VHH binders against FYVE, RhoGEF and PH domain-containing protein tag-77 (tag-77). Designs and how they scored, part 23

Target 1, 198 residues: FYVE, RhoGEF and PH domain-containing protein tag-77 (tag-77), of Caenorhabditis elegans (x5lx76r375to572)
Amino acid sequence: KLHYAAVEFLKVQNNYVQYLKEMAVLYPEYMERFGKRVGRDLLASHNGHENVVLQIKKIMVQILPIHEMLLKEIDKVCSNWDSRYPNMSKTIGTFADFLKCCQPFLDNKADFLNKLLQLRNEDKEFDEATYMFETEVFKRGKKGAVIQQLDQVHQNFMRYKLLMLRYSEYLIDDCDEKEKAQEAIQKLENVTQAVNQK
Key: E = the ipSAE of ESMFold2; O = the ipSAE of ESMFold2 at other seeds; V2 = 0.75 times the mean of E and O plus 0.25 times the DockQ between their complexes.

## First folded at step 17 (VHH; framework vhh_surovatamig_d1)

Design x03 (from w03 with I105L F111M; at its last look DockQ between E and O 0.68; V2 from the best seeds 0.00; counts 0 for: pae E 4.0 > 2, unsure alone 63.8 < 65, grease 27.6 > 24.2)
Fold by ESMFold2 at other seeds, look of step 17:
Structure x03 (fold): chain B 198 residues (1-198), chain A 124 residues (1-124)
Amino acid sequence: as target 1 above (198 residues)
Amino acid sequence: EVQLVESGGGLVQPGGSLRLSCAASGFTFRDYSMSWVRQAPGKGLEWVATIYSLGSYTEYVDSVKGRFTISRDNAKKSLYLQMNSLRAEDTAVYYCARSTYSEPLGYDTEMDVRGQGTLVTVSS
């Protein structure tokens, strides 16, 4: 039903904000705490460059407030939901224009992956600390869980478009909300094309 | 270290009420959706209810709608389940769970069940 399609936005956005906080806040803090226990600065510069964990944090901290606001707005729509007056499309359309804020991360993703793999291979204590973080946060207990999560910034763009398409398909034909949904879909498509070109 | 400690279970008659509590520590409680899950004797885990991180939106399994109310207090890092009009089929060990996303990142979640649970027995 249309209500379940609207709630999927809340589920997706809740999960994405959790991901951003894990990478931007929890991971650097864990590495600092582990480092203090072992008497090392695990976030020190590596090969003459800022530590990759701090590079990722710097960008994610810029993205996070925008997505926290979107989560708040989606939560409000779902909490006040009335199927007679569906109203998710304006919220998504309004925020679509701001989603370009992830471009700096996407431009550097391959470099982040390579530097993270290199640091884990060359610094045993960094590798151990990252593995312990993976087991406490990701619940998967497997090497590479942090690496797997770096793709999520790009994939999130694709998810919003797909969610809007599904939501729009459940709307009654010839209603204002379906027209607003199509406008939001177009905005998301424009952002997706701009992101994919680079 | 993530810790979840459930309490408030007990023996009640059908139609009775109980209020379950879950004390959370070792993580930033307000950043996570939280859930109650239950395990009836000889059965697997069943999702019961979820409250989202902002505390406004809630979801329930159909069998408890209108009878159970999930709530949270982010300042006290506590999760609650008010259970009214209890039935024999509600008999189970109740666990609180931290909801985390699963791969691929989307709308699916995994339930992080860590506590010992609290037993609710509804019997005459």
Scores: ipSAE 0.404, ipTM 0.745, lowest interface PAE 3.1, mean pLDDT 84
Fold by ESMFold2, look of step 17:
Structure x03 (fold): chain B 198 residues (1-198), chain A 124 residues (1-124)
Amino acid sequence: as target 1 above (198 residues)
Amino acid sequence: EVQLVESGGGLVQPGGSLRLSCAASGFTFRDYSMSWVRQAPGKGLEWVATIYSLGSYTEYVDSVKGRFTISRDNAKKSLYLQMNSLRAEDTAVYYCARSTYSEPLGYDTEMDVRGQGTLVTVSS
């Protein structure tokens, strides 16, 4: 059971890093390619501001290296796993404070959602390109998946906390790893409360 | 755009060895976990092994543990399966697959199979 709980971190982080790369790289690139086919710059400035897709890209590119390093550390823990010496808690605890790196996204989340919806309503070619990206490139999403998935940046703190709680349940009582797990859980709780207050 | 091309299959005696290769193109290979799946005659697809994007963590179906080794070369965009101590039950068409996810914070994956596969036949 304990090894399975540790591997859940790897699976979740692997999927999240793939998501960040899709939003930071694949979505802007798809919009550029679609725009070339229809003779439009779908990423042009809107209402005197940088296009929202590019604003999202900038934030995701800032977040991505931190999450790539976390993925690397989690992969290392799982690859060298020995249930006699469980050691995931330090890795998660070390990165918990860095997870606040999404604060610029949270400060702008409502604006990103509004601007994306407005562009889709006002620009038929932007809307069609986004729809095609959601249905043909995501492969696993539904209509509106780009909008829905913006909330995933917000939710990742809750997911890490839940994973740590489940991992901690399988640790033997009164051991060093369980004490480190409690410390990591507290750090994640503090981040979650700070995010929810905004 | 995504292409996966398997090779290295053949006819081999029980106890023999083969090394399968998969050449990938049309996506950023190093960013994805990769898997081997196989389809025995008259059966559905069976997951065999997965190697995560960094190349360190691997998982295997129980029936091949200790006999098969999955590996990757991110610079060559290639996935490999070293198969030792082959048994008749290993006879199948082997496919490489790119792992995809159902949601960003979930842990479920889907196997993206694109190629024709490579046939491995183990018989005396």
Scores: ipSAE 0.320, ipTM 0.678, lowest interface PAE 4.0, mean pLDDT 82
ESMFold2 (binder alone), look of step 17: mean pLDDT 80; pTM 0.815

Design x04 (from w03 with S53T T109Q; at its last look DockQ between E and O 0.83; V2 from the best seeds 0.00; counts 0 for: pae E 2.6 > 2, grease 26 > 24.2)
Fold by ESMFold2, look of step 18:
Structure x04 (fold): chain B 198 residues (1-198), chain A 124 residues (1-124)
Amino acid sequence: as target 1 above (198 residues)
Amino acid sequence: EVQLVESGGGLVQPGGSLRLSCAASGFTFRDYSMSWVRQAPGKGLEWVATIYTLGSYTEYVDSVKGRFTISRDNAKKSLYLQMNSLRAEDTAVYYCARSTYSEPIGYDQEFDVRGQGTLVTVSS
């Protein structure tokens, strides 16, 4: 019901922040450690460009703080929750425009995919290290290739609109919170259109 | 290597209290939601409680709500379970676990159990 819909924001955001840290921190660190064990810099430049893992890291470290702030605010709302005075809409509406921070990643996703595939095909140790990372980090759920994980940025972003729609459905009609929920949904729709058109 | 070491179990009378501890190492503790799960004799694993990364929001299985309190200390990389008003049905081996997302990423989580657990026996 309404409280469960609000808590879904916390669960989704908590999981997404974990994902962002995996790609921004754990993967580059794993590649560095593996490289030291085999005497190679697996994050060295490739084809005259910065290594794709470092390119992804640079974008993810810009996305991560915004999502950590959102997680903190959602956690605060859920921890102090009173269904008589629902208040998630302001938090989501305030952060909706900032969620465009994912745009640089999405603009480059196809390029990142191609560069990862190319590097794995051309560099045996990079491929082995990435395979080991996939089995060590992703084994707790299901094996997910690093390449398939590139979609998580868009998938998580799109889910916020669904979460707001579901949350709004449980609100009493003609109340201030429902009006704020509709405003947040509109902001999310605008950001979604901007993201999908790029 | 990820390590989770549980302690604090023992024999206690119904109505009594115990505090379980879990020492974590080999991973960035503050980045993971943490859970307690338990296994009663002859039964499968049952989820007991989860505490999220910031330490504020917690969830409990209905049978322990109001009696158990999960907490964490990120600086000490430690997870705790304060168990009050213990009942015979709470008798189990208790494990701490890292919680991680299921794929596709949504609201579901999975539990990564690594330790041997700590036995809690509630008997007169």
Scores: ipSAE 0.488, ipTM 0.780, lowest interface PAE 2.6, mean pLDDT 85
Fold by ESMFold2 at other seeds, look of step 18:
Structure x04 (fold): chain B 198 residues (1-198), chain A 124 residues (1-124)
Amino acid sequence: as target 1 above (198 residues)
Amino acid sequence: EVQLVESGGGLVQPGGSLRLSCAASGFTFRDYSMSWVRQAPGKGLEWVATIYTLGSYTEYVDSVKGRFTISRDNAKKSLYLQMNSLRAEDTAVYYCARSTYSEPIGYDQEFDVRGQGTLVTVSS
């Protein structure tokens, strides 16, 4: 059971990095390519402000390298795994120190949602391009719309705390790794509380 | 457009070996976990193996552990399956699949099968 709990971190992190790349890289690139085909800059400034897709991209591009680093570290732990010497807790505990990097996105989530909805309502070609992206990347009926994907940043915090609790459950009591797991859980709880207060 | 093209199947006797290849295009190959899935005659799809984005961590269905090795070459955008000690039960069409997350994001992945597959027949 302990190895499977450790591998769940790899699976969750791999999926989350894929999500971040979809929002930070693929969506803006798709909108640019679609815009070139139809002779429009779909990412042009809107109402005197930078386009919301680019605002989201700028934040996600700062978050993505941190999560790619975490993915590399989790992959190393899983690839070198020996259940006699479990060692995921240090990696997760260290990562918890960086979780606040998502705060700028969370602070602006409602505004991003409203701006995306407004653009889709007011700009037919923007709406069509977003719909085509959703169809091509998200597969019909398997993922929510781009707008619904904004919730994934917040939900990621909750997932890692739950994963650490499950991992800790399988550790032998009175061992160094379980002590480190409890420390990592406390860090994740503190960050989650700080994020939820906002 | 995402394309996955499988090759390397054939007829082989029990105990033999085959190496399957998958050429990928139309997406950033290194960003996705990749899997092999297979379909035996008259049966549904069965997951066989997964290799994660960095190429280090791999998983296998129990029935092939120790016999099959999944690998990838991100520079060549290629996925491989080395199949040793083949058995009659390994007879199937083998498909390359791109793995993607499902909603809500957790540890589940969905398999995006696009190619025609490559037939592996293991018989005397």
Scores: ipSAE 0.537, ipTM 0.798, lowest interface PAE 2.3, mean pLDDT 85
ESMFold2, look of step 17: ipSAE 0.481; ipTM 0.767
ESMFold2 (binder alone), look of step 17: mean pLDDT 80; pTM 0.818
ESMFold2 at other seeds, look of step 17: ipSAE 0.355; ipTM 0.723
ESMFold2 (binder alone), look of step 18: mean pLDDT 81; pTM 0.826

Design x05 (at its last look DockQ between E and O 0.61; V2 from the best seeds 0.00; counts 0 for: pae O 7.1 > 2, unsure alone 62.3 < 65, grease 24.9 > 24.2)
Fold by ESMFold2 at other seeds, look of step 17:
Structure x05 (fold): chain B 198 residues (1-198), chain A 125 residues (1-125)
Amino acid sequence: as target 1 above (198 residues)
Amino acid sequence: EVQLVESGGGLVQPGGSLRLSCAASGFTFRDYSMSWVRQAPGKGLEWVATIYSLGSYTEYVDSVKGRFTISRDNAKKSLYLQMNSLRAEDTAVYYCARSTYSEPIGYDSTEFDVRGQGTLVTVSS
């Protein structure tokens, strides 16, 4: 049903905003708190460079406000939903171009993964603190979840495209909302290509 | 460190009402979707209702629509379930749950990563 397709945007966006907050805010704060208890600065520079957790934080803090605004708009659409007058396409289409703000993260994703893995293998307190974060705080609480979920930034674009395609399938042909859905899908395709081209 | 504490259960006759409460601590309550789930004796967990983090959107299992109302107070870090027109089939232990993200999300499927101890609701004549 069309309403369920619309609500999936809310489920996905709500979880993505939480992921951004977890990586941008909660993880660094947890590492500081754990470090204080064990007498170590777990976020100190590593190999002459800023700690990878702080590098990730800087990028996700730039992405987060855009996604918080999108969440608010999606929530508004779902809360006022009337299947006779579907209206999700404008919201997604309007924000599609802003979603490429993730480019700096994608440019560095492989490096971030490698640096996190290396730091966890080389620093016992860092590894223990990350494990405790994954199991006690992080919503995706399995060992290795922080590292394995760095792909969520790119996966989020794929999810928007898939959600728009499914949503569009439930719309009647030759209506304004279907036309707007096709426009939003094209924008998402263009943004995905721009992000992959870097 | 993360804690959810349910209260408000009890014995009630069919057609009666109860209001369940859940006090949350140890996490930023307003950032999470919250759910009520229930477990009848000898059965698995059944999802009842979800309220999303902003508090505007809610979802309910069909069997409770129009009878139950989920709400939250982010300032008080509290989740509520107003249960009206109770039926014998509503007898269960009710749990407050913090909802989690799952890539495979279905119509009636909700995952959660933290659950309280539960509060018993008994509806009998």
Scores: ipSAE 0.022, ipTM 0.501, lowest interface PAE 7.1, mean pLDDT 81
Fold by ESMFold2, look of step 17:
Structure x05 (fold): chain B 198 residues (1-198), chain A 125 residues (1-125)
Amino acid sequence: as target 1 above (198 residues)
Amino acid sequence: EVQLVESGGGLVQPGGSLRLSCAASGFTFRDYSMSWVRQAPGKGLEWVATIYSLGSYTEYVDSVKGRFTISRDNAKKSLYLQMNSLRAEDTAVYYCARSTYSEPIGYDSTEFDVRGQGTLVTVSS
């Protein structure tokens, strides 16, 4: 049971790093490639402002390296796991303060959503390219998945406290790891409060 | 476009061994968790094994633990399944799949993106 709770961190983190790469790298690349085939720059400025896909890319490429480092550490913990000596709490606690790196995206999420909806409604080739990206590469749900999955940044940020609470439930009472788990939970609570106050 | 091409299936006797391969293209292979799934005659898809993107952590369905080994080579964009001590129950078409996830904590949100025709493994006689 405790091992499966620890592995949940790996599943969540692996999924999130994939998502970040898909949005930060693959989506802009797909739009560029599609645009070349149809003779249009689908990432050109819109209404005098930088294209929303590029704005999202800029923020997500700053988030991505932090989460890649966390993924490597979580993978190491799971790969060397020994339930007699559980050790996920230090890794999560060490990275807790860095998890608020999502703040610039959250501050702009409503604008990104509106701009994506507007472009998809107004630009048929942008809409077609996004639909084909969703069906050929992204594969994270049904129609409209790029827009639906913008919430993933906020949802992922909130997940780590819940994961630590569930992991802590399986720990033996009165052990060093349980104490470290409570410390990590407190750090995550503090970071969550700081992010949500914005 | 995403392509997954399975190979290495065949007819083997119970207790035998077989190695499956999957060649991937059209996506950044090293960034994705990869899985083997199988479909026995007349049945639905069954998950067999998963290997995470870094290649260190693996998971297996209970019925194959200790007998099957999943591995990957990110430089060659290839996924493998070493199958030892094969049993009649392992007879199936085996598919390589990209593992994708769409849903929040506490749910099994794994989807298997199967693109190839699979490779048939028959264990008999």
Scores: ipSAE 0.200, ipTM 0.626, lowest interface PAE 5.1, mean pLDDT 83
ESMFold2 (binder alone), look of step 17: mean pLDDT 79; pTM 0.812

Design x06 (from w01 with P104D Y113V; at its last look DockQ between E and O 0.54; V2 from the best seeds 0.00; counts 0 for: pae O 6.6 > 2, unsure alone 64.9 < 65, grease 25.7 > 24.2)
Fold by ESMFold2 at other seeds, look of step 17:
Structure x06 (fold): chain B 198 residues (1-198), chain A 124 residues (1-124)
Amino acid sequence: as target 1 above (198 residues)
Amino acid sequence: EVQLVESGGGLVQPGGSLRLSCAASGFTFRDYSMSWVRQAPGKGLEWVATIYSLGSYTEYVDSVKGRFTISRDNAKKSLYLQMNSLRAEDTAVYYCARSTYSEDIGYDTEFDVRGQGTLVTVSS
């Protein structure tokens, strides 16, 4: 079932690109619309700094094109799939080289989380607008879903390592693709260890 | 408000063809993987086909592979299912759904079904 393991990459990446667009585009737009309705700028500077939603947006906009490119490459691998000539490992190994585009977000994730929680606690209209976004716009939404989206960047590395391990299980031993799979797994392991320790 | 409206079902003889449509609104259609699922009389929901957001990769349950074709038109926010060589066992209510995927390795795709569905009856 090597093909199903390969398709799992497409499922995960499709989900992740959707999540990035939700945070980079939909959430800020929703906050603007809600703010106009209640007569507030919900994205105004807070405590002398740019609003955390806009800080997150700036980073997500930088991350998104790399992940859209990866989605296109994974889709191409799956669309041209031939189990006699498996070829996902090169694409994933190359992606691992680009994971540093996420590093500015990862370096600041705890700070973004704290700022977002603080703003939700201090600003009733911001909190209500975020809650409405979570429950009425996000298909995944319960209260707290926006905060959980901050974890998606880190969780994506963990998912790709696990997916590579599963994919590698179905490859025949002592073949070129299995060696490339091991190389990709090592790259992902190195990145996930660095990320976990910051 | 997310809406999915299915149409195109009907009564058809075995070996015949139907084309189902799904009109989507209230979300960014091009960003979502979309699926058809069906419910035969007295049975649970069965996955039929999925088309990914880019529209290039498709998957089918084995029983329809080679007979059904899923497609999408992102500009029209529409999902389609061309059903050829229909069989009695294809009789079901067909729903379109947004596809979401389990975070846990080894769990199945989840389907966001919103519409009434469209009935397909294959009978001589």
Scores: ipSAE 0.360, ipTM 0.716, lowest interface PAE 3.7, mean pLDDT 83
Fold by ESMFold2, look of step 18:
Structure x06 (fold): chain B 198 residues (1-198), chain A 124 residues (1-124)
Amino acid sequence: as target 1 above (198 residues)
Amino acid sequence: EVQLVESGGGLVQPGGSLRLSCAASGFTFRDYSMSWVRQAPGKGLEWVATIYSLGSYTEYVDSVKGRFTISRDNAKKSLYLQMNSLRAEDTAVYYCARSTYSEDIGYDTEFDVRGQGTLVTVSS
């Protein structure tokens, strides 16, 4: 069980980096390409403000390098895994405080949601382009609409806390790895508390 | 447009080997986990193997562990499946897929199949 608990970190982190790239890179690029096809700038300023897709991109590109580093470290832990010498806790603990980097996104999530809905309602070509992006990228079945995916940022913290609790459950008592696991759990709980206050 | 083109299938005797290839285009290949899935005649899709985006970690369905090896070349945008010690039960159409998450990132893996697949037949 301990090895499978460790591998869940790799699965979750790999998927989260994919999500960040979808929102930060693929969606804006798709909107630009669709816009060129129809003779419009779908990412132009709206109501005197920068387009919400670009606002989301700015935050996601700040988050992405941190999570790419974490992905590399988790991949190394899993690729060199030996259940006799488990070593995931240090990696998670080292990066736990950096996971707060999502706070600017969470502070603005409701505003981003409202601006996306407004733009889709008011701009028919923006709405069509977003729908086509959803069907080309998200035709993976249950992934849902771009708007529904905004929740993934918050859910990522809950996933890491849950993963650390499960991983720690399989560690022997009174060992260095279990102590480091408890430290990482505490850091993740602190991040979760800070995030949920807003 | 996302494209995945499988090749390398064929007819082989039990105990034989085949190497499947998948050429990817229309997306940033190195950013995605990739999988092989297969469909035996009249059956649903079965997951066979996954290789994560960095190319270091791999997972396999129990029935192929030790016999199949998944690999990737991110520079060539190519995915591979080396199939050794083939059995009649491995007979299927093999598909290359992007491995994606469902509604919840940490929940189910979904397989984005785009190609026609490549038929592997293992028979005397």
Scores: ipSAE 0.375, ipTM 0.726, lowest interface PAE 3.5, mean pLDDT 83
ESMFold2, look of step 17: ipSAE 0.335; ipTM 0.707
ESMFold2 (binder alone), look of step 17: mean pLDDT 80; pTM 0.816
ESMFold2 (binder alone), look of step 18: mean pLDDT 80; pTM 0.817
ESMFold2 at other seeds, look of step 18: ipSAE 0.100; ipTM 0.569

## First folded at step 18 (VHH; framework vhh_surovatamig_d1)

Design y01 (from w01 with S53T; at its last look DockQ between E and O 0.89; V2 from the best seeds 0.00; counts 0 for: pae O 2.7 > 2, grease 28.8 > 24.2)
Fold by ESMFold2, look of step 18:
Structure y01 (fold): chain B 198 residues (1-198), chain A 124 residues (1-124)
Amino acid sequence: as target 1 above (198 residues)
Amino acid sequence: EVQLVESGGGLVQPGGSLRLSCAASGFTFRDYSMSWVRQAPGKGLEWVATIYTLGSYTEYVDSVKGRFTISRDNAKKSLYLQMNSLRAEDTAVYYCARSTYSEPIGYDTEFDYRGQGTLVTVSS
């Protein structure tokens, strides 16, 4: 079971990096391509401010390289896995403080949500392009919305803490790896508290 | 538009080998986990193997472990399945599939695109 718990980190991180690329890279690129096809700049400034899609992109491209590096390290741990010498805790603990890189996104999430909803209501071609992006990338028909995906940044912290707790549960007591797991859990708790803004 | 084109299927005797290829286009191949799935005559789809984006971690259904090897070449946008020690029960149409996450994001995945398939027949 310890190996399966370690692999869950890889699965979650792989999926999260795909999400980040969808929002930071694919969505802006899709809106540009759709706009060229219909003769409009769908990412143009709105009400004297940079388009919300580009504001989200700017923050997420700062987050993305950190998570790509974490994915690479988690992949390496899983690919070289030996249950006699479990070693995921160092990787998670090393990256835990860096996961705060999402704080600018979380500080502005409500503003991004409001601006995105406003733009979709006021610009019908922007709205249609976003809908088409949702159906071509998310493959969830009309049910899943880009708006619902803004919560994934916050949910990611919850996932890592819970994954570390589960991983630690399968470690034998009083071993070096379990000690390092508890240290990583504490670091993740500190990040979670800072992110929850209390 | 996303396209996945499989090739390399054919007729082979039990114990033989085949190498399947899948050419990908219309998306950034290196950003997606990729899988092989198969459908035996009269049966549903069965997941066979997955390779993650970096090309190093792989997973296999138990029935093919040690016999099949999944690999990818991100520069060539290609996915491969080396099938050794083939058995009659490996007879199926093999599909190249692109993996994506399900909602909410966790460790669950689904397949959002697959190719036309390539037939592998293992004769007795």
Scores: ipSAE 0.544, ipTM 0.804, lowest interface PAE 2.2, mean pLDDT 84
Fold by ESMFold2 at other seeds, look of step 18:
Structure y01 (fold): chain B 198 residues (1-198), chain A 124 residues (1-124)
Amino acid sequence: as target 1 above (198 residues)
Amino acid sequence: EVQLVESGGGLVQPGGSLRLSCAASGFTFRDYSMSWVRQAPGKGLEWVATIYTLGSYTEYVDSVKGRFTISRDNAKKSLYLQMNSLRAEDTAVYYCARSTYSEPIGYDTEFDYRGQGTLVTVSS
């Protein structure tokens, strides 16, 4: 049970890094390619502001290296796993405070949603390009999948606390790893409360 | 355009070995977890093994554990499956698959691209 709970961190983090790359790299690149094909700059400024896709990219590019490093550390823990010496708690606890790097995205999420919906309604080529990205590149999205993906930042953040609680339940009582797990859970709870108050 | 091309299948006796290869193109290979899946005659698709993006962590279905080894070469954009101690029940078409998450984002995995397959027949 304990090894499987540890591996769930790797699965979640691997998926989240893929998500960040899709939004920070693949989506803007797709919009550029589609725009060149149809003779439009689909990422041009909108209503006197930088295009929302580029605003999202800028924040995701800042988040991504932190999560790539966390992925590397989680992978290392899983690849060297020995159930006699479980050691995921230190990795999660060390990175817990850095998970607040999502705060600038969360502070602007409502604005990003509004701007995306507005741009898709007002620019038919932007809307078509976004729909084609959702259906051809994601191959799993329906109309609005890009918008739904914006919620994943908060959902992933909440997920680490749940994963730590499950992992901790499989640890033997009165061991060092259990104490470190409780410390990590407390750090994640503190960050969760700070994020939710915004 | 995502392309996955398998090779290395063939006829082999029980207890024998084969090495499957998959050449990937049209995407940033190192950014994706990769899997092998197989389909035995008259059966559904069965997951066999997954290798994560860094190439270090691997998972296997119980029936092949200790006999099969998945590996990748990110520089060559290639995925491999070393199959040892082959058994009759390993007879199948083997597919290289690109792994992705399902919605909502969590620990669930699905395959968004799959190659044409390569046939492995284990018969004496």
Scores: ipSAE 0.473, ipTM 0.778, lowest interface PAE 2.7, mean pLDDT 85
ESMFold2 (binder alone), look of step 18: mean pLDDT 81; pTM 0.824

